VHH binders against Ni-sirohydrochlorin a,c-diamide reductive cyclase complex, component CfbD (cfbD). Designs and how they scored, part 7

Target 1, 370 residues: Ni-sirohydrochlorin a,c-diamide reductive cyclase complex, component CfbD (cfbD), of Methanosarcina acetivorans (q8tjz8)
Amino acid sequence: MTQKEISIIHPRPSSIVAALYTLRDLNVDVAILHGPPGCSFKHARLLEEDGIHVVTTGLDENGFVFGGHDRLVEVINKSIELFNPKILGVVGTCASMIIGEEMHDAVLEANPDIPVIEVEVHAGYHNNTRGVLFALESALDAGIIDRKEFERQEYLLIKATEVEKRFGAASKEYLAPSRGDLKYKVAKRLIELLKEGKKGLVIMNAKKETGYMFADITLAVSEVAAALGKKENLVNMANIDPELGLPRVRQHAQYIMRDFIAHGVEIHEIIGGMDEYPIAGEKVSELIKEKYSDYDFAVITGVPHAIPMENLQHMELISITNGPRQVLPLKEMGHEHVLVEIDLHPKTLGVSEIVESEFGATLREVAKEA

## First folded at step 19 (VHH; from w3 with S103Y Y104S Y107T)

Design y4
Fold by ESMFold2, look of step 21:
Formats: C-alpha cells, sequence, structure tokens
Structure y4 (fold): chain B 370 residues (1-370), chain A 123 residues (1-123)
C-alpha cells in the first residue's frame, strides 16, 4: 500500500520520557536522569506514583562542561543506599553526551551488585522511538530480556508507528482536538441496540498505559446487558494476554483479567498482549470472519483505528478513544459513533485495578433512567 | 447467608506441599469467580490466584506461578489451592474470597472472604 508523505506538526513525547516509561515497564526500581534538575518533572512525578523512583544528578551548564562523572557516581551510590533497588536505570541527556562515555565509566566505578540499564538519549532525536529502543537494547545487553522479546518489542514499535501514520493522529498534517459525540446520546443508542436483541462485539484493544480505564467499558456494557437479559448477545474480546510483554505490562494484564473474573465478566477471546494493540486487530478480523460475521454492532475501546474495517464495515460501530485528535480519522474510516476519554494518564498511573471511565459511568446512569 | 470456610493450613518444611480447601455455602457457587488471597505478618493483602465461575479460566500472581494450582469442584461447592515447592516467603494467612460479580464504578473486587488459615513454612 502507498502511503502519503506527511509532515507532522502535532506534539509528541520526548525520547527521554519514552525511555523512562520503558524502564518502568522493565520493573526498574530507580531511574537516574543524568542532567539538569527538573528535567521531565511532570512525568517523573507521575512515574513515582506508578512505583518508580526518578532522581537526577542535578547538573547545571558548568557541571556538564567540566564533567559530571563524580556526581553520577555519588548519585548511584546514594540511590542504592536510599532505595535498595533490584534494577537501576541511568538515562543520559543531550547535555551529558558532551562528556562522551562518562556515564558508563561512572557505573563501572560505582560497581553496584545489581543490573544497571544505561540509556543514552538526547531530546533532539528525529525518531521519537529512540528512547524506547535504547532502553530495550541496554536491557538486552544486561540479560534482562532475550533477543526474541527485543525483536518482538521492536516489531511492535514499528507497527504502532505505521498504524498512527496510516489511520491515526499522524495521518494528516494537522488534526484538531475534538470531544467526540455526546456520551449520553451514544449510551442511549447502545441500550436501544441491546433492547432490540442485537448481537454485539465488545472489543478492548487498549494501549498498556490506559487498560484499567478502557476495561471499565467492557464491565459497564456487560452489566447493562445483563440487567436487560441480553448478556448472551455479547462477545467480549480483549488484548490482555497475561503471558505477553515486559514485566509491568504482563502485571497490568494479570490485574485486569483478575478484576474481570472477580466482577463476573467473561472475556471470550484474548486477542493479544497489552503491547500488541498495533497488530491485535488482525486476530479480531479473523475471529469476526470465522465466528461473528452475523453480529450487528461493536463497541471498540482503546485503539479502534488499528482494527481492519474489512469485517466491521456492516456493523454499527461505537468507538471509544483517548485521543481527541483521533475523532475525525475514525469518522472517516466509518465509525458511526466516536467517544473520547480525556486525560486517562492521571487516572490510570499508579493503580492496580480497573477504574471507572466517564462513558462507563454515563452508560450505568442512563440505564437506570431507561 | 454467604459462608466461606477454609481448611488445610499448617506448618510445613521448605519444599513441602499443602492443599487448602474452601467450602462455600449460601449462594450459587458456580456463578461466582473466586480467589485466594494471602497476608504475611506485617504486610498488606496479596492476591495469589483467581478462577472463573466455570473453572475454565485460572490466573496466578508471578510469585506463585508454576508452584500453586487453583481449582474448583462446582458439584461440591469447594475451592482448592494446591501449594507445591513451598518457600519460607509463602508463610501467611491464606483466605478465599468471592468475587462481587458486578462493578458499579467503586465496587471492591470481592464481597465475602473466609477467616483465613495459617500456613507456616519454616526451616
Amino acid sequence: as target 1 above (370 residues)
Amino acid sequence: EVQLVESGGGVVQPGGSLRLSCAASGFTFSSYGMEWVRQAPGKGPEWVSSISGSGDTTLYADSVKGRFTISRDNSKNTLYLQMNSLRPEDTALYYCARGTGYYSGKTPRFDYSSQGTLVTVSS
């Protein structure tokens, strides 16, 4: 397929922040940011609430020009003493790269008894995925992941980029943010479909960062269907394979599946791991063709644009994204109803259980009134 | 009234095995997911394992995977936890819990639990 060349002007996360999130997914206990104080402060605070300690060497311009080796050794030793980590991460910034290989030399001098993942990243990299790749390469070198897992992660990153360029926020030069369709109107429509005896697919294809919130929509739809005597008209699909992904990603899948079991909701089809949202749509499409081609509607959460339309185009689609800029592309693909869950990161970082979504709450409330 | 009564705890040497049972009454056992939870001295509760109402889906915390097996016999209304290759860090009060079976946006994971049975792994 021929893809348009697109100049991207939308905001994107820095490679340093991407490296920090990758270290979290590897279950790194402490991440040392070698560079100026306050670098990525907002993200450091959010990561701390998700169980990672982020510290900095606190270098200013003079420290980088004349060397920061001794400071890094000091921070490594203090971090080990203070936090007693099982895995330590060290992330270099653009300013630290002026010093050359000082970061590795400092790690060797400190000589900790634990694995250290060393990531050299500067914010100016043209490919925003460099932070992820460098963290994974260092983890592979340290023996924390094997080559097969590294290759799987690299493949998934490539596929995620392709999905966003083809159908997502990177598919056009500019996409205005939108709040999507009105949640109460879509909730009423969903209840109408259930009351009419229509058969529905509830497909969670969530990013690993947002799964706890999107899982609530699966719970809410199942609860409302059960109250209407229509639970058997639904098939639930979810990308929560607990055996796939980096350690923290598998843990999220485990906790979400645990909560589905506890709350009495069956997941009929596991469509992949939580890091496999860019490719899980292929399994969804195969399942629909083989088993569910006569279904009438689908509720699709997370990354709906990653699901091929070939076997969905005859269904009424209710799609829920956390990307305000995703609304127009989804409408153009043929999704009749598009809802947006705003600011999922504050609600899902640091949690270990499913949390209520805005649409889930709306659906539950509208169902009481109907 | 919902009742969950566990049994099978005790003292065992490292490397040993125990089987815990949880007898359920007062509800339709097969309609509810069940889990085992443990609480070591001075620590908070730790989820150990879950099983769906049908028994078709089982799930384990990483700390016990490969060593513990959850099962249920719906004809006898009984939940089981087979614990093999026990380690001192498995020492805890173990209790079974019934999943709530619904979620209202703030519903806890379980609504009834047993009193707990002490498992002590000591060398």
Scores: ipSAE 0.740, ipTM 0.925, lowest interface PAE 1.1, mean pLDDT 85
Fold by OpenDDE, look of step 21:
Structure y4 (fold): chain B 370 residues (1-370), chain A 123 residues (1-123)
Amino acid sequence: as target 1 above (370 residues)
Amino acid sequence: EVQLVESGGGVVQPGGSLRLSCAASGFTFSSYGMEWVRQAPGKGPEWVSSISGSGDTTLYADSVKGRFTISRDNSKNTLYLQMNSLRPEDTALYYCARGTGYYSGKTPRFDYSSQGTLVTVSS
């Protein structure tokens, strides 16, 4: 399918932020933003809660004119002194780009005795995946990842882009945000389906740390089913392969799986890693065709639009996403019930355990009355 | 009353091996996932390994993967942790903990833990 060449006018994450998140995924200890102090401030603070130190060179108007080289050297040295990092990231910004100095020269002068991931990036890229790619390329050069993992990540990025262009937030010039359907109503419907003895697939296809909250929905559905004596009517699927992905991504999968074990929830099917959300649907489709073709409904969390509809058309679909702009596309795809966990991503940064979702909470409450 | 009693800790040289045991009582052991957690001096608790009630699913932290093996004998109500190729950084108080077995709202991962057994890896 030819990728739609459209001009998207709603906001999207920047490549700078994407680079920072990638550095986090690589377990970088310190990320230096070579730019103004306010650049990516919100995300920087969130990442700090996730265990990565984020510092800035604090470029100002003087820096714009006279350069930022010396300041970057200084901040590199200071960061090493303060945090004793094993891996250091240096991320460019629009400011550094405009200045036109080679960030690498500053790194050379500082000459740290640790690997440095240098990411020459700005926020002017049309695709935020550039930030990811640049970070990964630099990581490869630094010997932090091997060629195999690099190629894997590159492939996944391509697939992710395809999914977003076809069915996601990049699928239209403008997508209006929506709160989706009422959680209470959908909870009632889910309970009805269970009471009727319908068979359901609970599919978590989550992107990295967002899985901590989406996993709660898996728990909640299981809990309610159990309360109704219908636990056997459910099959749980999740993209939580602990062996796949960059170090932090693997860790998320491990922690979520750990929690499932602790809470007595069995995951019947592992459908991929937490970075494989773009392609996990392939496995889901295969599984449905082979084992679960007679199931009646599916609860899909995370990236529902990445799941092919071919084998889902006969099912009543309840989808939960963290993207308000994903509501319309999902509805157009044929998802009957679409819910949005608002601000899910910020709520899952820095956590190491499953976080209660609004829908999960709602489902539990409604079940008390059932 | 739920009880978890660990044993098997001690002093070992780097590269050595230890096997920890956790004897469980007061509950249906096979119905609960179990985990090992450790806490090194001056550090916070670190999850080490988990095992499902049936024993079919095991999980390890990256720091111990390939060196540690979690297992259980449900007939004996005992959890085990075989620790091989021990390193100084493995020095910690090791706890066995019971998964809650359910999740409702903000349920902790585990509800009972042992008192801990000290593992010291030193030359």
Scores: ipSAE 0.882, ipTM 0.966, lowest interface PAE 0.5, mean pLDDT 94
Fold by ESMFold2, look of step 19:
Structure y4 (fold): chain B 370 residues (1-370), chain A 123 residues (1-123)
Amino acid sequence: as target 1 above (370 residues)
Amino acid sequence: EVQLVESGGGVVQPGGSLRLSCAASGFTFSSYGMEWVRQAPGKGPEWVSSISGSGDTTLYADSVKGRFTISRDNSKNTLYLQMNSLRPEDTALYYCARGTGYYSGKTPRFDYSSQGTLVTVSS
């Protein structure tokens, strides 16, 4: 008996886009978009901002109909000459999906001395996991990751899908976007909690590069608590284990932890890697039950809906997400205050250090007025 | 005044080792995170390694992990970088830097750095 998939009608990224992000996480140096020059052009620009050279075979209608094999061989060879890459990615675009067999043959003919990740997907799936999985399978076959890491990534992808179906963007047929609660009002409430001597958990459960902005909230709360003489009332948790994840994911964790060290903020509990946001909540729950059951409030950033409510339900919850459609599900789970960092992706593209969040800035401003 | 004075640079062959040290004065050394940064000719600064004020947390860039070891002796106000299995691409000016210890939304990662010592790896 088949499970019934809920039809999700609000916008979501395609499998092709998901594959491109996976290539970024693997630190692919050059991504070749196989197809017409306009296909995926906007995503090519975004990847270039993240430091990946993006090129296209540039097939016109003639090349698409009669095959792009020779053109792809040419672009592979030119890319090696121009960029001296350590890893190549070749992604079939919407127009190239019919010619996928010729894509592999062209890679074999070019016979590059470096690993090539080949991804052939299209944007027809209800979820974007197939593009991620194909990219990871190709990386495994090329020896870029080992089987243990592949199985770990596959497991995390399954868990991320489960979280989104239960409490996230895939939990309803349609979720309206929302800006959440007023940041000024929530900042005032947080300062009140600190002034009253309440004990708080500051939990960053961030997805990969989004942590550059969510970490600012950890900094801002710590600074305000210190100014009020309440720093010892806070415990900081974060999923920034620098030894876990694909290369770029580990790099994000390294840079964020480096910045916490430099700015003098301690992370008391490491709850997982930056790709472990779907499952890090289990460690949070264990820690709260074991050590922090008497705490009064929590500030939860990133993917708050991935934290089980079992040991949080007695606390006043201040939750910060970057998903405008996540506001209603979080409220339904019992998160009392929900904030949205809408500008997160433009501000975290290509960065290598913590960047100021809107809530962090608001909290700092309100604290000066208090 | 805050002072950071490094030593230990020089010329080595590939596969060789060097140990850098950074003597700190003018501040409570144990209260600050410290890092090593390098700058190769024609390139921007590259973070190498960080260590917390207590020394209990250490962190490395992937390019040096397994080959370099950061440490500190808070009783001597000294930061160290042990560099093993050196490669030609490790050639750079190396300097130590003090973490700022706070963040206001615009605060750089470090506020004081040493002058730098040249490490050259060539055959």
Scores: ipSAE 0.699, ipTM 0.906, lowest interface PAE 1.2, mean pLDDT 86

Design y4
Fold by OpenDDE, look of step 23:
Structure y4 (fold): chain B 370 residues (1-370), chain A 123 residues (1-123)
Amino acid sequence: as target 1 above (370 residues)
Amino acid sequence: EVQLVESGGGVVQPGGSLRLSCAASGFTFSSYGMEWVRQAPGKGPEWVSSISGSGDTTLYADSVKGRFTISRDNSKNTLYLQMNSLRPEDTALYYCARGTGYYSGKTPRFDYSSQGTLVTVSS
C-alpha cells in the first residue's frame, strides 16, 4: 500500500539546518553558509554556542544577479585566517542554488590546505534528512568518516524518518503545538506510584545533546525514590553507549555517563548510542519481555514515540519530550502522561554536564512536601 | 574531615608506565564514584577517567582509552590509575576527585579533590 505522502503544512527543520548540525557532529570548526546573511540565523547562532563558528557570504541582490563565486572565495580565505580551522564546511542555500554556480569551483580557487566538506543543499527538499545525507556523503569523500560509519548513519536516518512518519511530527498534515500535562500534577502521580511500592522503568532515549537535560530526570527520579526508600523499585535504562556515533555524539554519551557515575546513579541497561534513538526501542522491548514484564510504570524521556507500545501497554506511562507537536501523537499512542520541556534544545547546546530540567526540579520540590 | 592524598607521580620516558594512588579518608569510600582529572600546562582541566563506587563501571576519555586503567580497592580506601604507554601529551598535574554522590539541580560533579601529583613524560 503506497503510503500516500501526507502534505505537511506545519513548519519543520530545513535540510540546510540539518546539514549544519551534521557538520557540528563531525567537529567541523567553521561552517560557511553560502547565502544571504539571515539564512538559518537562529540555528547558526545556537551552533556558535556549541563551539562551531558559523559565517555567511552575505549574498544580496547584487550577488543574486552577478554571482557569489568571488565572495565565497573571499570568505573561505577570511575564515581560515580568523579561525585556523582543522576542518571547514561549506553549505549551500536556496540562493546559491538559484544562482547556479558551482561551490566547488570557489573551493578549488581558494585551495585550502585543510579538508573541506561541501554540502550542496537547499531548503526545498521534502525530507530534511537529505541535508544530513549530503553532509555525510561529502564527509566520506573527504575521508573524515569511513564507509562503515556512513552506512550506519544512513541506516539510522532511514529509521528516524520512519519513526517520524508513523508517530512523530511528520505523521499528520497538521499538529498543533501543546505544552502537555502539568508537571506538578505528574510529579505527584509519580510519587504516589513510588509510595505504593510500584516497580518502574526509567528510560532515557535521547537524541544527542538533548540527553544532558533528560538525564536530569533520571537523576531526579532516582533521588526521590531513594528518599522514599524505594530505590530498588527502579531500573534505569539509557542510550548512552560511549562507543557509538560521530565524534561529538560519543562525547555527549561519555560526559553524561561520567556524571551519572559521579552522582551515584547506576544505569542498569545500556540500550544504544545517542544517535540510535530510532532503534533503541527494539532493545527496550526485548528487555521488558525478558526481565521486566512485571513492572508497573515507565518514565520515558527524549524520543518516547520511538519505543514500540507492544510491551508497554500494561504500564502507566510518563513521557517527557522537547517537541510541543509530539504531545498529541504520544497521547494517541496510549501515553497517559505527556510533558514538554520547553526550550530544552537551546539550553543543552554547548554544555558538558547534566542540566537541571523543569520536571526534575518540580519533582524534587513536590517530594519535599511528601 | 574528607581527605584525598595522591602519590606515584614523577618523570618517565615516552612509552613508560606509572601508577598513581589516591588514599581516601573521612568518608565511606565505597559509596562514592571517583575520578581522575588532569591539567596540562597552559590548558584547562581535562577529565581522564571515572569509576563507580562498586568498581563495576569504568569510563575513559578517548585520549587515554586503551592505555590507562582506573581501579579501586574499597578495603584499603584507595583509588588507582595505571598509566601505560605514556606520551609527552600526558604531561600534567593529575588530581583525584570524589563524585558528589547526589544531584539536586546544580550540584557539582565532584566536591573534593586532591592537591595533585605531577606526571612528566619527557625524553
Scores: ipSAE 0.883, ipTM 0.967, lowest interface PAE 0.5, mean pLDDT 94
Fold by ESMFold2, fold request of step 24:
Structure y4 (fold): chain B 370 residues (1-370), chain A 123 residues (1-123)
Amino acid sequence: as target 1 above (370 residues)
Amino acid sequence: EVQLVESGGGVVQPGGSLRLSCAASGFTFSSYGMEWVRQAPGKGPEWVSSISGSGDTTLYADSVKGRFTISRDNSKNTLYLQMNSLRPEDTALYYCARGTGYYSGKTPRFDYSSQGTLVTVSS
């Protein structure tokens, strides 16, 4: 089963899980779900598989039975002992002023020497955007982010939604999954383009930790071009501005750029932050029009459907996505070759350095034959 | 033979400044990205700062940003780390490392490192 098919089989993330992912991006390593039993259990299970520490005051707290206020105080203290977090999240899973007052009072009594973000959210399949906004509003109220960053995140969330509705998984009534084109054939074509002296753009427009794998494609293409004496025919673009985004997002960009430097690959154009993948295509389009309109092909990784086609129409496009359902929309947009990285999420879970991709590995192997 | 020899460590008071140097030999210095890495007592190595072969791109860990400046002089084959506004938590063994310059799916970030110079921020 592919990563997208796994996601479709399971319910979409609720507003609570969306809030928890946002807290993770704020460097909240531990989140406490507080509320009646039953509300907490299902959501904790969803996130543990994705590497965030989620604890609850409900029934899934094996070996413990805690009262409301006193339970939360004890869970706060135990969570700090077990995980030593730098920032703690406390998430109320039911909408109630009683729960919220109890939550705040417990945080005051525990008096941890670290910042605490107190979030009121309730579960649902609707409004994943609302879960993100609740967490961001709570972080703003706690002084963890300023108003400017909150408004920037809100804007980016709107743009990400628009991209998916227009060109992504929500763009059609039904989109069949596909494994894409054969990687060895596309690798041969790419090597052929380089041998012919064609000029290429290598554009990474990835989101968050998926960039650790998509960056390998930038490395692989650059290394093969160098072995052919064609390195100067390539321009590398990437959305890894280390100054933009929530703390964890900035950290991913920092580590990926650090690794590009260490492995000897230059990024010629920074096209935005890693949270700016929904709008980085505007910068790409402007750069191509102004500086790179005479280039012959492009290798586009991550979220290729967010890159406007206006200035790409004359190029041969090799696009790599992690979404099997993205293959048909990309081909309809004019992307000639579309590849899928199907194991991306398991390989990038918890990493802090570039990870080899299937296409990168294929390209390296095919290059040995050529 | 690739050699990296660092110098400039010592004891300094909080708020003070120190400049580390890393002399490189046995390779084309300007062709390689370089890093400073530190290791505090009882802790694992921590990436501090990186600089591209040309020197045009620099990058810093959040813990040192605004206080430390990485630079290089390719004509002298020397890497530098200017450390200002030093804090007790900056106490560590500091070493320079050369980026590997390629990636095969298993390649470590660096292939050579210096022995390290101790920086102690106390008193």
Scores: ipSAE 0.694, ipTM 0.911, lowest interface PAE 1.4, mean pLDDT 84
Fold by OpenDDE, fold request of step 24:
Structure y4 (fold): chain B 370 residues (1-370), chain A 123 residues (1-123)
Amino acid sequence: as target 1 above (370 residues)
Amino acid sequence: EVQLVESGGGVVQPGGSLRLSCAASGFTFSSYGMEWVRQAPGKGPEWVSSISGSGDTTLYADSVKGRFTISRDNSKNTLYLQMNSLRPEDTALYYCARGTGYYSGKTPRFDYSSQGTLVTVSS
């Protein structure tokens, strides 16, 4: 029975955007959007805050009719002149695709002395993972990544898709956004658990740069536990392996680990890289079975829905996500407390240190009163 | 008073080695994570390496991995940075810094740093 692909009617990130973020992860200095000036404007601007230059060829009505080859060549040359990039990205759009632009010809004509990652992509794909794959394939061809890393990324992408289809934003035709539970109420409950001497797992399973804010929750919980004399009741887990992932992803892991060291918080278990959030739950499950089966509660941040429930059923779960549409799925999975950090992603772009979360701040405030 | 005093900087040829030391005083040294930071001329500060209070966890920036080694002797209240295979791009003022040991939402990563020792890698 061909499982009828659910027609999702809520907005999702495009493959163009996915490609741009992948280029960022590869430490591309300049990304050229070959399309209209407004294409992916919001995300382009966000990426600029994260250190990548995003420029556009500014295709207009004239370009749609007569082509944009010459303009692309011009923008390639201008970008090289202005920014002196080590790696250049060229990303297609719906416009370039529809008018049949051969971006490679423009790159050949420009003949840059630096590697170029060409991504022929548009926003019409049903799955935004196509943008990621196209970028990675091109990077492989350019010798920026090796086959092993490519295959690893491809595998993770498949796993991520599985998680999203089963428990994430792609699991239903429509998911209404929610703010989740009240942060102060959940903070009080967490403090109660600690006061009662309950044992807890603090699990950060974060996706890339989002970890900068989710890490604050790890800090806050540790701080409160310490203040209550219950520090030994907690085990910290995090997917911050500093050796795994594309260059920028590794850097995030390193910076977060650095900050944990600086702030005196021990991570007891490394459960994967910051790109391994789809499969980190496997390690968590193994660890629980082996070492932590008697623990009473878990605080899970990042991608809680990727953690298998089989080994969490006996625990009171406090989950924090950055996706408002993830609230219902998590509740249905059996997560008792679900919180949402609103606008977390934009707040973590361009940062290099842990950023205070709303829940972390709330937890600290509530703890002062207890 | 917390004090951090670095030493060991100097001029070295490419491919050479240096060992930096940071003498700590005025606090319980073993209770704090420590780090090395460097600042090249005309550039902002760059994190180099971190080490936990116990010394069990070490971390390195990609730019120095495989070449630099951070260590500490808690009995001597001293932090070290062994720098091998030095490159011209390693030229910078090197600082040792103390992690704050706590986080309150807006707490800096480190609260004290040394004055810096100059490392120059040139042919």
Scores: ipSAE 0.910, ipTM 0.975, lowest interface PAE 0.4, mean pLDDT 94

Design y4
Fold by ESMFold2, fold request of step 24:
Structure y4 (fold): chain B 370 residues (1-370), chain A 123 residues (1-123)
Amino acid sequence: as target 1 above (370 residues)
Amino acid sequence: EVQLVESGGGVVQPGGSLRLSCAASGFTFSSYGMEWVRQAPGKGPEWVSSISGSGDTTLYADSVKGRFTISRDNSKNTLYLQMNSLRPEDTALYYCARGTGYYSGKTPRFDYSSQGTLVTVSS
């Protein structure tokens, strides 16, 4: 039972970037990029918008040859003075790994009175899961997470990789980006389904903070159904279990559920945590088979390709992703309508409440005309 | 006119308990989700707990989970917050807020709030 690896040539995020986002999920207060100031700069700036302080040792060519030990000690001490962090992260960049920099020795010399997560990873790794694993292993070693949570995260990462290899961005050597189907046409079709009295599932299977925008689609569909007197024809499912995940992931679930309560939308089935998008589809499939097999359509947001197709094949599927390269794989799986929230990730960083999606806005506008 | 009137604040020792009430009038109470929010001096507002209109769904911030219990009595139009095992960091102005019941792409989470009652945890 041999699985052949496909060589991927379209752009994918680096392991250093993946490590930074994992530190964010752990609620690290300060992340120090050890190396030149240009490495991962774009994502470092985005993460500062998401509420962590990202600083750099700023090594030049001379610092690479002679080592940056003293510079790192200085930046650690200054970061503690300036930000009084509860958790500090130190991430090796492309250049620091080339010269064999010993980050741990600098951390020991600085001897901070707080936990430090040390991540020694460089951009040479093809599989960006290494950055996630290194960050989690270091967090475990620092006592920030326990063994049970580490093993859960490792399992979820394996399952996420399997989904992407089978139906996602890693399923082909190259996947061209697409903007998907026309939002106004799909909105018209959705409104027609509701007016005809069809029964629908609204399934949010979102990855972490992306849920702040995908949840708007649940709100918009519920609002339109209510205006048509069809609210009872909908069942809402969402992977927003507030008890599951790393601290920031649980916080996202809490805020999204808080907002559903405040805006008057019921979630009938909780299908997992916001890090469980790779496996929540199994629960969705079981629920459909047991309780909802007579439903006519589904609106699936987030990671629709993680949901098994065998109990969805008889439904009209309206699927919303934020990955332009996901459009073709979803259509090949049998999703009839595929929409893309192209700027979702930048718009969901640093937010603490549901924000309007393009499809949600389109659906609301088209509903005024219907 | 929608009115929310809270009561039950005061000074308690660490480890103590306190129960806040929020009396609602001027609207169909059971149709709206409700929240408790607190604001410590010099800090921004912090969400504490939420409860659905029916009372079937409750939700807590991590900082209070296991110590605070939100509840409502829809027959009395009253929202409650039972606060146990109080800590000095729980010191804040506590207020209740009514969820808007809709979103429309830009609606704030709540549309009415109470004036607030001060809870001080000190020895």
Scores: ipSAE 0.716, ipTM 0.916, lowest interface PAE 1.3, mean pLDDT 87

